# Ledger of designs, part 1: VH-VL binders against a2c733

Every score and structure here is a prediction.

Target 1, 133 residues: a2c733
Amino acid sequence: MAEKPAAKPKAAAAKAEAKDQSDSYAIVEASGQQFWLQPNRYYDLDRLQAAVDDTVTLENVLLIKDGKNDTTVGQPYVKGASVELKVMDHRRGPKIIVYKMRPKKKTRRKNGHRQELTRVMVQSISIDGKALS
Structure headers, positions and changes below count from the first letter of each chain, unless a header shows other numbers; antibody chains aren't numbered by Kabat.
F, E and O are the ipSAE of ESMFold2-Fast, ESMFold2 and OpenDDE, as the mean of both directions, binder to target and target to binder. V2 is 0.75 times the mean of E and O plus 0.25 times the DockQ between their complexes.
[cut] stands for letters that were removed.

## First folded at step 1 (VH-VL; framework fv_dargistotug)

Design dar1
Fold by ESMFold2-Fast, scan of step 1:
Structure dar1 (fold): chain C 133 residues (1-133), chain A 120 residues (1-120), chain B 106 residues (1-106)
Amino acid sequence: as target 1 above (133 residues)
Amino acid sequence: QVQLVQSGSELKKPGASVKVSCKASGYTFTSYAMNWVRQAPGQGLEWMGWINTNTGNPTYAQGFTGRFVFSLDTSVSTAYLQISSLKAEDTAVYYCAKDLGYGDYEFDYWGQGTLVTVSS
Amino acid sequence: DIQLTQSPSFLSASVGDRVTITCRASQGISSYLAWYQQKPGKAPKLLIYAASTLQSGVPSRFSGSGSGTEFTLTISSLQPEDFATYYCQQLNSYPTFGGGTKVEIK
């Protein structure tokens, strides 16, 4: 019955969730942003161009921490590493109001839109096809 | 203590309907998807589909569209499988199964199973 | 649908034996494979997910390996309680299960 908060930070939200079956994580670069991703946790990311139930593979992996305290840092990316996400649902975030104004005619244009989000589940973090535990 | 408890066995005639329940406890019901898996007598496991417990949206595997309906009642943490226009080939044990992570297709906890027998 | 083929379909082994079960996928599934144990009259139990990650509470004698199209489940030292049917399951698309391998203790 309870809904999860709409606008929670991705890294803080991931750390708060007790659903994680692993203490491994990856830091991944996508669309100029960095994401802290753990296996078996879901995240709301900016809208992805993928259908529900599609798998999206992220290969720009900046860092991997294996649950054994092994850390691999990319230069800039970890060779052979990938993170596989399953698209769960497409959602809308909070409404954003943007004002556009031009000096000419002293008009204000008010545009409202909502962030489009895609909920994904992190299915696996792997190096050369081998999943981390 | 995570538990999934299913309703008891059913004996039905062809053309009847049946509704199987799966009551969850020991975790936040809306945080994990619920799946349905069928096993015909002497056969292997067959995934039927899943329901998003947060939104109520069901997804069905091929072969399980039409006569099969997944639903839920979040107020009592219960998922339901309804089968209409029952046929003899629907005879099977039906299991509910919880996702290991939200929306993964890995099933960490299972109900005990509900035997549905369809015979004239 | 992705098809999974298990071999052997049946095996008989002694306590203490090393047992290996194979699962082949009709197309590449990366590491999106799980293994389940089912005892007669009971629901399946998750043993391994992500091809090689042991589920909490599962004895360490169980291990999984493989990627792509060929996977194995190994029981390093078979115990009497391991009498069961074992199933592989892919999750790279809508889930499908292998045909099962029945393990009998001699």
Scores: ipSAE 0.000, ipTM 0.510, lowest interface PAE 15.7, mean pLDDT 78

